VHH binders against Uncharacterized protein MJ1408. Designs and how they scored, part 28

Target 1, 350 residues: Uncharacterized protein MJ1408, of Methanocaldococcus jannaschii (q58803)
Amino acid sequence: MSREANPFKKMPTILMPDELMAKALRRGEKVANEMRQKELPWLLKARFVEEHKVRTIASVVADNLQKVIDKTPPVRKLPKFYQEMVEVLVGIDDFKKSMGAFKWASELVRKLGNEYARKIRKARTPQQAGKLRKEFVGRVKSILEQIHPEMAFVAVAREKLKDLPTFKDLPTVVIAGYPNVGKSTLLKKLTGADVEINSYPFTTKGINVGYIGEIQMVDTPGLLDRPLYERNDIELQAILALNYLANLILFIIDASEFCGYTIEEQINLLKEIKDLFKAPIVVAINKIDLVDEERVKEIEEKLKEVGIEEILKISADKDIGLDELKERLKKIAIKEFLKDKDAENKELEC
Key: E = the ipSAE of ESMFold2; O = the ipSAE of OpenDDE; V2 = 0.75 times the mean of E and O plus 0.25 times the DockQ between their complexes.

## First folded at step 15 (VHH; framework vhh_6qgx_2)

Design m01 (from k05 with A33D; at its last look DockQ between E and O 0.02; V2 from the best seeds 0.00; counts 0 for: pae O 11.0 > 2, placed apart)
Fold by OpenDDE, look of step 15:
Structure m01 (fold): chain B 350 residues (1-350), chain A 125 residues (1-125)
Amino acid sequence: as target 1 above (350 residues)
Amino acid sequence: QVQLVESGGGLVQAGGSLRLSCAASGFTFDYYDMAWFRRAPGKEREFVAAITGSGGRTFYTDSVKGRFTISRDHAKNTVSLQMNSLRPEDTAVYYCAAIADYYGLEYTPHEYDYWGQGTRVTVSA
């Protein structure tokens, strides 16, 4: 699985029972027509036609279901972030159950195809052969109807999961802070405007992803930009899922408060984020060009009081302190990334 | 795995009654016609009774007409044979059989897809 794409993008469209059956019947009939052109004795020809029709129908149905299975990644093999997203969006157990139904149906239809093909070969009359074919088709329809709920579930799941953002397996820095503190501007400046906007099922604003060399920068507007009490349950789960993505949190503070939030409010948000995330936090005091040095020092002291060790002073707009910030982010993100990878490997060995 | 399991056989006096039952599993019961066959000592297996998949039609060999009744329960996947006014000549091993929907019901055993192991019915004089 390409580590560089949403693993669910490859899932095919799920055909509902009627659609799949119609497709299979059409193909079966096509093959039957071809077989009717063969010069064979009457009974042999009839058996031959019906057998191939049954085999074709079975193959089309079974293969279609199998394709869904093949193109759907096992949840257990997904990165933890995506596993959590599956849980949040659709439920892992239900998803697994539904995929199991596909497997069951695929195998059963294939088996039945073979069985009925054999029966048709032994038919004593063309009418008997035809009846066996009809019986087979009826059973296939019944099987598909039985798994109809699961098919519908997977179809819905696909729609939800296909819109997940694509993250690379790289050291990842997640940007947090209130609106208008300069997150987007900073991201653009750091990445050289190499920012991609991706859809995110939990917000209408999308996710911004950029790169600084080998470092992945992620801005999540609407998730990490307001207090937790303002979030619904799904959003909270999504926020927690970011723990599996973030190697480092970059928290942006607007020193000028022109964003509409006081320093105290911003620090309170920082505290919440600090408690939610296992990843270390780097705080960038932004917009230092708009305040005096004394104010910046005051903010720095307040940050230290809340246990922040890594504090940088920047102006994204004026390109002040950005090189130092980049260097620091790279250093810490890489370190944490390697640490996390080692931990994962150890867990797999146990 | 496909299974047909017969039950209800035993020893009965002439004029008595028995009810045979066959429990089906491992296949789609509703798509199959069900039948009872019997094999008497020294004789070949012979058709006794059959019932269509839907249960709408029943068939009997002449010797059992009016005495035997075949029925099926779709909910339980069972076929039954009520045997009344039993005669010594009814002594046999009785077999349950299933056949896919053909052009018509088959009265010969070679066309049936699945078979039970049989249950012994003995009618004493």
Scores: ipSAE 0.005, ipTM 0.274, lowest interface PAE 11.0, mean pLDDT 88
Fold by ESMFold2, look of step 15:
Structure m01 (fold): chain B 350 residues (1-350), chain A 125 residues (1-125)
Amino acid sequence: as target 1 above (350 residues)
Amino acid sequence: QVQLVESGGGLVQAGGSLRLSCAASGFTFDYYDMAWFRRAPGKEREFVAAITGSGGRTFYTDSVKGRFTISRDHAKNTVSLQMNSLRPEDTAVYYCAAIADYYGLEYTPHEYDYWGQGTRVTVSA
């Protein structure tokens, strides 16, 4: 079940230094007021009050920082897709460094809290106890200001990562092709009504996720539907993350060219995607109801020249060839998925 | 440019002592856990000792516990390994490594972010 959730969804809101310090001071004063009500000799009460204030402030600060760590998955153990998305959106090294700063600060604040609590227990006057507590607070403020850049970085990272799409660990087919070649119609016909729309970086259209039984179908409008050579480097890196998801690429050709792109333009896009992805490619020649058989044959021959071995002829609108397409997609995607699982499991022994 | 430079290696007789030092630069030293690994002839790198970024916690492999002490100096950006009661099986190239890891201490060499070039320690019978 955890593999089906965005691993960053549980990250808590990140407090900035002033916010966290204010929270800790308010809780510390509340505890101090409660302790002042106890019937104790004057010096013992002062030491007791200041000691508990220090321990409370230390706990609030350290626990808040530790909670961020505890609720943030270790990047090195994430599925590779999410590791790549962290690299693309925020940078893994900076993310790890910033989380290291949280760990460092949390541990140091706890250490200082214990040290000052011991000193306060030995204070000879109430004024000495108060001075030690003020010194402790100053040290904590300094620590939080030192890690302020890292706290800000994690806050921004949380905003970027919390909305990443959730993918199941299933055989996955990624759909590609120019706009209007019939991708959306085909996805709906193959998967039925269970298409989910998710956000994805560098496209405002999001991604569409649907299922054919145990096969996860992913359509990426705005990502794999235009020439890749015109994309900037960071956008291309986000597209490359799909290599860790895709077991099979389904590329859709519009035989009629009514999509607004020539067969040559569509094949050029296919070539770019073929070069980009490791996964095998199945090509579906769509809209065969709108062209004659000679035309489809011409397209088939051009596809074979590019090195495409798996070609299907369909009409999504007319429900032609869709059962064969489903069967072929399932067979290939499952085969490729199991290859990946075998490689992943070679080191495993039970 | 991140740089870890080890020093202090050499030849010692069994039962002797050495102190290794690692000078760090090019990164925020305090935010990193520091570790020593070693590679004996014909073997893979193995974990020796580590110290947290705060310096509050130290960790040792069983074979060196009680004999080796790791420490760090935040003002000088150095980590040190005091090696006492050395044995011939301690003979290895010793490497300094740094990791920004927020999920406990990491013992696996492949997960460490930065590495030094190593300093050779040879312990004669």
Scores: ipSAE 0.329, ipTM 0.753, lowest interface PAE 3.5, mean pLDDT 86
ESMFold2 (binder alone), look of step 15: mean pLDDT 86; pTM 0.888

Design m02 (from k05 with A33T; at its last look DockQ between E and O 0.01; V2 from the best seeds 0.00; counts 0 for: pae O 6.3 > 2, placed apart)
Fold by ESMFold2, look of step 15:
Structure m02 (fold): chain B 350 residues (1-350), chain A 125 residues (1-125)
Amino acid sequence: as target 1 above (350 residues)
Amino acid sequence: QVQLVESGGGLVQAGGSLRLSCAASGFTFDYYTMAWFRRAPGKEREFVAAITGSGGRTFYTDSVKGRFTISRDHAKNTVSLQMNSLRPEDTAVYYCAAIADYYGLEYTPHEYDYWGQGTRVTVSA
């Protein structure tokens, strides 16, 4: 699995107990019919047919369950972003428990298949061989029904997780600010017109991803563009998962207030985001072409009072200050990315 | 509520034996790998032994192979560690742990889902 793909996209469709059993029985009967073509004495043919039917049913069931495990990444080894998304959307403990049930059932079905195949080889009559196979099938049905809740859980989990966004393992800048401050214009100017739109929990607008060379730029319409007091705890956790993605926050201020929000309101949102995120914040004062220099300096001083050290003055529409902003973002994002990688390595060494 | 309760620790002479037991409740025992870890004074917890779910595969750290035996009883929801030929180096607090087993064995303690409180084993010369 590539670091550039949603780790859950390759999960196979999850069959329910009756669906999986039906698939296994169909394949088992096909094999039985093939084995009946063999020219063998009466009792040996019965043993041969029933043994191969049992082995086939066991393999189909066990391999299907094992394939789900093999195609599902271990949550513990995922990037922290995806770990948090599993917790928010399905619950890590229930997910791990359910995967444990798949492993338990797969191993038990294979064990029973081997046991019954050996018993069938010793059957004294064709009727005994058939009875043993029927008993095996009943045991497999019982095992699958026992894990039915876990199979259903994984099916739901797959649907929720397969649509998570894919992010590259790159230095990442997350853009924030009220609507209409120029975030989308700035993103396109910095990265070019080719941005990707991805789904994200709790927003219908999705998220926009673009690149400056090896720097991943993420715009989050509907997530970091309004006061966060309206969010419930689960929604807030989905927003906070961006902490594991973001190496740097770029907050956009509209100096003109044409966006419909006062500088005070915009700075209040900045304070909320500053409290939520560990990443450093760069503030870009946008639309400086629409206000006088004195107003820009006033805004800059207010930002310094809030504790913002990295302040850029730009106009996305007029292409003012964008080269300096781009260089600043790259330097800080790369520095923070490497710092985070060093911290992750130390944590894993324990 | 998930609980793992260890018992069977104590003081024993070198060369002696102890059997540790861990009673599990509050989770589906069969779906979990059960393990023992130990922590000597001033050291980090280290893996000792584990036993998987229905497959019953066992794993041991090198220093205890041939001396310790892990087992599980699915009817009683217990895991046991039979410790023979004990050495002073085996002195530690022994912890029972559980992990949902869906890939393989995990040897690092912080990855385990559930933990007991520990039972002290002291081996005197």
Scores: ipSAE 0.163, ipTM 0.645, lowest interface PAE 5.5, mean pLDDT 86
Fold by OpenDDE, look of step 15:
Parts: sequence; structure tokens; C-alpha cells
Structure m02 (fold): chain B 350 residues (1-350), chain A 125 residues (1-125)
Amino acid sequence: as target 1 above (350 residues)
Amino acid sequence: QVQLVESGGGLVQAGGSLRLSCAASGFTFDYYTMAWFRRAPGKEREFVAAITGSGGRTFYTDSVKGRFTISRDHAKNTVSLQMNSLRPEDTAVYYCAAIADYYGLEYTPHEYDYWGQGTRVTVSA
């Protein structure tokens, strides 16, 4: 299944107990009215009316709950990134528990519907049939009330999870660097301005996603553009989740420092990112057109001192060195992607 | 007006077969359990076979099990009784009956709502 979309987008709106019950009762009554039009003896008619009403109510409730289950992907089957996001946003255990409640309720209501339908068929009087229907409805209400907390939980979870960005199962390069170092410009230049902006629950700024052939480029404004000490716990977890997405980190340094951050500050951020991510890192020294060659060399030496092996010199604005960068990113990202996939497959076999 | 009209009776030799049919009209046939009863000379009316309104269940008296088959046609509003391996003791007037019960079965004649006039079956030795 081409993992081309946020797996949670298909989750239906969660009806609360009263809403769901109202819907079910309405449909049940409609069916009952149809049955009342049939020319049958009084007892037989009463049985049919009540039986069909019960069956309809049971079906509506059970099917509704089942639909939520069917349209919600199992967390275990999700890409690791999305699994982690579920953990961060709602908690995996709570989510699973809640979905379990849906399953339990759906099955129980279906079972009760069948049981009461059979009882109604054996009713000796219309009054008895009606009483059984009422009893059934009461039990359904009780069941829904019992899972009300879980329903509410899933509703909230849905709201949070539906806004997750959509990533393709492709070699992925995550762009990092301080604000105004030229990340957005670079992304546009590399991708030919084919950039999609997606909402991200952790930032007010959207995530930028672009593509270079078979490579996915991701810019995360607000996450990888500040020191870690400036991040809250949720943001930190989100950053860590990117480890499951990134095959390669592209760190952008502004050689001119016009971004408002010194080379030292930028390198410090680089160090933090390097320590946080498992993926290899490529550093692009940007805005080389604005500084002399000696300055660029100095920066390169500093980067080497901190263990950076892949250093490229570019000017996104002036279209300098972009082809080389693009080629290098593709090569490394693909390699890492394949490696990661192999590792995942091995884990599944164990 | 409610009508149950039996047909198919007659004289047959022992070991022979007959198919009785009952045509129903004037009521919602699909929701009625249909049954066949018989009355032999000097005997009381007795239950022979029934098929529920749903068509899901059939019932037979012990003496006809394996020999008689009851069926219904919802499209034609008919109930039939295929009688095979007929015996002299099967000689009787056969009656079609209907009861307003979709799933239930009754063996007692007075519980049935509608009755046909009957068709005579005579099995010769």
C-alpha cells in the first residue's frame, strides 16, 4: 500500500453516546414505522416491529463503532515515525485501550441485538415485546455510557492525529539550521518550487515538503532551528520522532552570519543535531557569494574539527554548487534508505 | 376473504405417492406458519407437518417422518405436502391450516387461525 498519506485522515468523526444513540433510535423508528404498515395480526405485527427495531438499533450502533475500528490503522502497522507521533500526542497504550473499548462495545451490542431479537420472537404479548425492546435499548445506552471516556479520548486523538503531515516512503532528507540561513530558498531551488506546506501539530509553522526526483526533502521550521534547551518536552519528542523519518540530515550554515547567528552558534546547533540523529549529516555552507574564500575555508576547517566529513559550498541565491549538492544528497539518502529498510526487514523476521 | 384451498387428493395404491397443494389468499401468507392436519375415519384430527413463516424450520409427526415433505412457495402463496410411500393408515381427509406465527409451531388444531375444507386421500391395500 503506497504509504502516500497520513494514515489517520480516514478516521471518521466520533459520535458521542447520546448522538450515536439518537441516530440509532431514529433509524430504528423509521424501520418500525415501515413494519407497522404491514397487514399482520396484532401480536405478530408487534413482534416484527420490535424485532426489526432492535436489530436496526443494534446494527447502527455496532456498525458505527466498527467503522471507527476499520478506518483506524493499527499502531503496530504504522511507520515508526507515525507510531512515535501517536505516543507523543496521545499515548499508544491509551489509544490501544480506547480502540479496544470500541471493539468490545461493537461486539457486545451486536450480540445483544441478536439475543433480544430472539426473545422478542417468542414474546406472548405486544407488551412483552415492547418491554424487551426497552430493556435492550437500556443496555445499549449503558454500554455506550461505559465507553464514553474512551470515545472522548479517541475523538481528541483523531483531532490531533489527523493533522500530521503526509510523508512518502522515500529516501528522506531533513533540513536543519537556524532561521534565515537560506533553508527555504535552498529547498525551493532544489525542488523546482514544488514545495507543499503541511501543518504540524507542534509548531505554528508548517512543514515544507519537496521532492527531488525520488528524494523527499523536509524542512521543519521551528523544530530544528533552535537549540534544544529552548524546546519544550513535546517538541523534543517530536524532534526525536524525526529520527524515524530522516535518512539524511542536511544542515545549512550561513557563512555571512547575516542570519543573526555566529558561526560558533551555528556549529553548536549542528553538534546538538548530530548527537540527536542517527542519520548521517551533510553540511552545506551557504551564501558563499557574500564572503571571501578565506572565510569559507575557515568555516570548513571548523566543521572538520567537529567531525563533519561531508561539506559542500553553495549559494542558494546565486545557484552555485546546487547540482553537486543535489547529486550528493541523492546518493547518500538512497544509500541510507536502503540500509534502513534492510534493517527493518531483519527486525520483522526476528 | 381468507381462503385455503386444498388440492391433489385421490385414490392411490399402497407404496404410491401424492402431492397435496394448498393455495392461500386473503392474508399475509409470508408471515404465517403453515401446517397440514389429517382426520381419519373414527379418529380425531391430528398434526401431520408444519413449516414456519420464515421457511427455516419444518416439523413432522413421527409416523410420516422420512416419507412426507412439506414445502412452501412464497411467490405463489402455496404450501405443499409431498407424500411418498403411502400406507393404508395414511387414509384421511387432509386439511391445510395457518397460524399467525412467523417462527413458532403449534400442534394443537384449535390454535390455528385459518382452515381449508380438506382433500380426501385414500390409500388402498
Scores: ipSAE 0.016, ipTM 0.362, lowest interface PAE 6.3, mean pLDDT 90
ESMFold2 (binder alone), look of step 15: mean pLDDT 87; pTM 0.894

Design m03 (from k05 with A33Y; at its last look DockQ between E and O 0.69; V2 from the best seeds 0.00; counts 0 for: pae E 4.0 > 2)
Fold by OpenDDE, look of step 15:
Structure m03 (fold): chain B 350 residues (1-350), chain A 125 residues (1-125)
Amino acid sequence: as target 1 above (350 residues)
Amino acid sequence: QVQLVESGGGLVQAGGSLRLSCAASGFTFDYYYMAWFRRAPGKEREFVAAITGSGGRTFYTDSVKGRFTISRDHAKNTVSLQMNSLRPEDTAVYYCAAIADYYGLEYTPHEYDYWGQGTRVTVSA
């Protein structure tokens, strides 16, 4: 699986039963017409035509369903973040069941195609051959109708899952903080403006992804920028899913409070995030150019009181302290990434 | 609630036969591969046999090929394991399992979605 793309992006459009059947019948008829041109005795020709028609219909249906299976990643093989997103968006059990239905139908149609083809080869009359073909088609229709709910489910699931952002398997820093504290500015400055905006199902705002060397920086506007009590259940689950993505949390504090939030409010948000995430937290006191040194020191002391050990002083706008921040982020993110990978490997061995 | 209930285990002499059965409920039976696993004393759980949702294909571990036959009844939501020519080394607790498999994971125990409680098979020398 390409480590660099949304695993679900390659899922094909799901044809509903009528559409798929229509496609299969058209192709079957085309092949039948070609076979009718062969110079054969009347019974042999009839059997030949019907057999090829049945085989073609079976192949088209079965292959179509199989293609969906082939292009859909197994949930259990996905990164944990994506697994959790599947759970949140569609439900893992239902998704697996639905894919099982595809597999069942594909195999059954293929089996029936072979069986009926053999029967047709032994038909005593053209009428019997035709009857067998009709019976086969009827059974295929019934099978597709049976899995119709699962087909519909997978179609909806595809629509939801295809819009998931693409994350690389790299040490990942997730940026958090209130709106207008300077997160976007900082991300651009750190990454050299190499920021990709991707859709995210849980926010109207795009997710911002940038890179600093070998580390991935992620800004999630609308998720980690307000208190948890303001979030619905789905959003909360999405936030929790970030635990599987984040190796490090970078929390941004606006020292000037021009963002519209007091230092106390910002620290309260920090506390919530700290409790929610297993990843370590680095706090960057931003906009130090707009306040005096005494104020910065006061903020630093308050952060220490709440158990923050890694505190950096920066001005994203004025390019102050960014190099130090960058180096510190790299060091910690890489360390945590390796630690997490080791832990995952151990779990797989048990 | 999903349930897999095994039956048919017991004591049998070497060379004898047993038929295990597993009754499935609480899920769409046809969409799942069904399998038998076994755990011998002091050993890890191992794959024995599996059957596809449609019943069109079966899989066996090498040691049971030609002796064991897995089958399923779609109408009754049951999977069976006919065990012939039993050997002392076949002594184990046998487990029924289900997986919505579509990627050929039927040999991997940890990939299965549902498990039964098991039935004990003892083959005496």
Scores: ipSAE 0.729, ipTM 0.906, lowest interface PAE 0.5, mean pLDDT 92
Fold by ESMFold2, look of step 15:
Structure m03 (fold): chain B 350 residues (1-350), chain A 125 residues (1-125)
Amino acid sequence: as target 1 above (350 residues)
Amino acid sequence: QVQLVESGGGLVQAGGSLRLSCAASGFTFDYYYMAWFRRAPGKEREFVAAITGSGGRTFYTDSVKGRFTISRDHAKNTVSLQMNSLRPEDTAVYYCAAIADYYGLEYTPHEYDYWGQGTRVTVSA
């Protein structure tokens, strides 16, 4: 099921006031030239030309502003993951304010267009008709300059939001653990296919998305791979947005400590993630080929002490334990995904 | 800091009139649709009237159409509700609300961004 797309990908390029006004004036003059070819008495021709110029300019400006609104999803209707990303990247209040400015300006330009068109139809001289059209254009320019900050804000917001990852509506496993514990190797072994890289806030490495059948696997390099207590509130909010994505967390421990972190450091990171996420956790003890069985058992006992019930022993490099891991991940992720769907149905019914 | 401050409530006889005002500050008034809601004792808030940011369109719940008029003043950053032909059923606390909902008018109270503290209107039989 590949229904999900980045809701901001459809946003059009945002024109600044001068750009939009220039576009409208060019189209207005094109229409004026076409209307001048009509065989009409002198005054009626002047009225006809200026009226159509005004109506065209109004439509080009107002339609452009409205198109931005129409192609931008309302934040309140987005999945919670995307709502949190809007807050983190741009700020929901400023985003809503700016879209309100576009709406206000579009409505006002249409209102003025209609008003000035009616005044031009009553003009007693060609000079009066031209003066009214010039006055209208001046007022449109003023309206666009008034909302210039909001137009600029939306342009920046578009650049930040258009590259947000697309996630399928599928059972989802998020992989966590320190760098070099074998996350990337394991992801490749489990999915078999090329991993798609997507941008995500606060990591320059992006996130890796792969699949085991209908199970969506997400690896978050630079995000869930270091102590979380050093994060500011905004970074932590971006990390917590993963709660709206993850049905299951797969935490990888390097039994050998060759990753550069002690077992205690790795378990401390696990505890932080356990406290922050509502999803259940499966722990895979990786690189068991590099340590003896007594060391693996010691690690397993420490994991049980912190409340981990689902523990697998693997070596991604040596293809040890991966079939059992796949089946366990699938079973739990599907179970949790279905629970979330049932909870969503109850919320709708209440 | 955003503030919406209602005024103009009071006691009035059935058939009488009142004019409510709402002074807005701390946000760009013109970019917001403004609305009035009311809450009768023991009831939920209900939509009464709304006006678009430009002032070009107004909306009313059926029970107040023809009796209430909503308006806004761009220069003063105020929204007003002129209430004529008042009935005992209009007795409620009236709230001013604002929303930057650029996709359409919203009737659901929970979707509104800003709220006033309310002004009491009592209509005697």
Scores: ipSAE 0.281, ipTM 0.741, lowest interface PAE 4.0, mean pLDDT 86
ESMFold2 (binder alone), look of step 15: mean pLDDT 86; pTM 0.883

Design m04 (from k05 with A33E; at its last look DockQ between E and O 0.77; V2 from the best seeds 0.00; counts 0 for: pae E 3.4 > 2)
Fold by OpenDDE, look of step 15:
Structure m04 (fold): chain B 350 residues (1-350), chain A 125 residues (1-125)
Amino acid sequence: as target 1 above (350 residues)
Amino acid sequence: QVQLVESGGGLVQAGGSLRLSCAASGFTFDYYEMAWFRRAPGKEREFVAAITGSGGRTFYTDSVKGRFTISRDHAKNTVSLQMNSLRPEDTAVYYCAAIADYYGLEYTPHEYDYWGQGTRVTVSA
């Protein structure tokens, strides 16, 4: 599985019971017509036609369901971030149950196909063969109807999950801060404008992903740019899910307050983020070109009071302090990434 | 509430037979693979047998192949383990488990969704 793509993108469109049955019946009839062209005694011919029709119908239905299974990654094998996203968006238990229904139906239809094929081979009359075929089709319809709710569920789940962003298995820095503090500008400057915008189901603004060498930078507009009390339950869960993605948090402070938020408000947000995330935090004081040195020092002192150890002074707009920031981000993100990987490996061995 | 209730355990002589049963409730039984595990004294829980949701496929650990048979009743929501030619080595607490695994690849205990409380099987030499 290419570690570099949304694992759910390969999920096929889910056919509902009527659609799938129609497809199967069409193919079955096609095969039956071919078999009708064979020069065989009447009873033998009837048996062959019905048998092949049953086998074809069974195969089409079972294979279709199996394809969904084959193309759907097992939740347990997903990165933790994606596991959490499944939980948030659709529920892991319901998802597993629904996929179980696919498996059940696929196996059962295949089994029935074989059984009825054998019965048809032993039919004494063409009428009996036909009756057996009809009975088979009826049972298949019933099976599909039984799993209809689960099929519908998986269809909806697919729609939600296919739009998840693609993250690489790299040291990841998540950018946080209020709107207009310069996050986007900074991301562009750090990554050389190699920024990809991805859809994110929890925000209308999408996710911005860039790369600095082997480090992945992620900006999540609308998630980590407001106080928690302004977030709904789904958003909160999404924010928590970022814990499985982030090796490092880069928090951006606007020293000038031109963003519309006071230093105190920004620091309060920082505190919330600090409490929510396990990852270490680097704070970048941005827009230092717009304030005096005394103001920057004051902000730095306030940050230290709240337990921030890694503080950098930058101007994204004026390209001040960016190299140092890059180096520091790389160093810390890589370190944390390796640490997290080691921890994961240990958990798997227990 | 999800429940798995095992029954049928007891004392049996070597070479004897027992039939274990597990009654399932609180979940869609047909969509889950059912399995039997066992834990012998001083040993870790180990896989014994499993059956797919449809009942179309069965799996066994090597040591019980040919002696044990797993089956399920969809109408009664039960899974059974017929144990023949029992050996002292089969002495263990036997657990019923359920998993909504649609891949059927690995039967590790930690991956199963639901567990019973277990029933004790003692095989005397």
Scores: ipSAE 0.290, ipTM 0.713, lowest interface PAE 1.6, mean pLDDT 90
Fold by ESMFold2, look of step 15:
Structure m04 (fold): chain B 350 residues (1-350), chain A 125 residues (1-125)
Amino acid sequence: as target 1 above (350 residues)
Amino acid sequence: QVQLVESGGGLVQAGGSLRLSCAASGFTFDYYEMAWFRRAPGKEREFVAAITGSGGRTFYTDSVKGRFTISRDHAKNTVSLQMNSLRPEDTAVYYCAAIADYYGLEYTPHEYDYWGQGTRVTVSA
């Protein structure tokens, strides 16, 4: 089994300007106290102490900012699913700009630390050395305050991004259909009730993930179970991100209409999902045990008119048609997964 | 509105010098790495030079190393390209570009966030 990790889990805690400055000042004073133990002439000792205080403060600040950069994946190199999630949750342009501010500030603080350390070595009095160190500290505080909005942005972004859903790099089937059409029962029958729950934007139930061998089955309660006109733009973008996950869509129709939606309403939802997704669609007509064969045929004909060629007739409750469905899903999902992998590799070779 | 405006292009004899300038506005200039790209007739855009947001590091494609110098002026929000010992092969439209790429140098044009309209440089044999 492939293992995947959230690429943002390595991001360190983001310190605000006052927190980072306080940390740097405490460490600087500790180093200054250690340096005061050296036996040196009065002026040389003052210069040595202040120089090392400046170098320590610069290092603590610059290294902290640089560590955030080093531990944050470049957005442009993320899988497309994660790129879309970054856009939905935080906004890619503002995230990149804010991280650029960290890089700018880290480099500037390091540069200033070196410059002031050199000036302090040439100070003619202890008072001049202390004044230069105070000037340096003031400039570092100013730089941190200038990027305070970007530091706050990254702190919020980190909290949102640490909870990004993770999916295995496997052939993936996404299940869709109105509530109560039998999606949950079917998922458990196909996977043996081995279901994981992952968070996902705009659903408090999360996304249910199960497996048929190395086929990843994803049920999306609260996402692909109601008409798109009920969705705002952000919700729709989160739904569209599933294009980068799904190799195959399994749409479930309740032939009995006991789910509370007519066949026409269910087919209208199917059409909307068909328009949104590039992946092929398999339709399972469920609950065939509750209707006559003529009704199932009518539904099948309507599906063919919409352009659906892969239609299975099942009853999850009665274990009818599930073996054929399972084999068909595996065959298509693996085929589409391998095609996507080949396309990705050719793109990278450019 | 974000704007990158190149200037300083023109006609110059081989072996001569030319200085390109790019004025930036509408974004936080210091947070962006700046680069020059060029496109010769019939070719794709190619990387020429880049400079970090702080100005502390510079990068050059091999064919211009030692001849071209990139610099930036934080007070004026400009980036410049000093081009010395020009060759006919340097003939191209030169573009200024900006990227908020915090990880490292990017040579690929499509990754850049902002672009200028270009300034033409022609080097006579």
Scores: ipSAE 0.360, ipTM 0.773, lowest interface PAE 3.4, mean pLDDT 86
ESMFold2 (binder alone), look of step 15: mean pLDDT 86; pTM 0.886

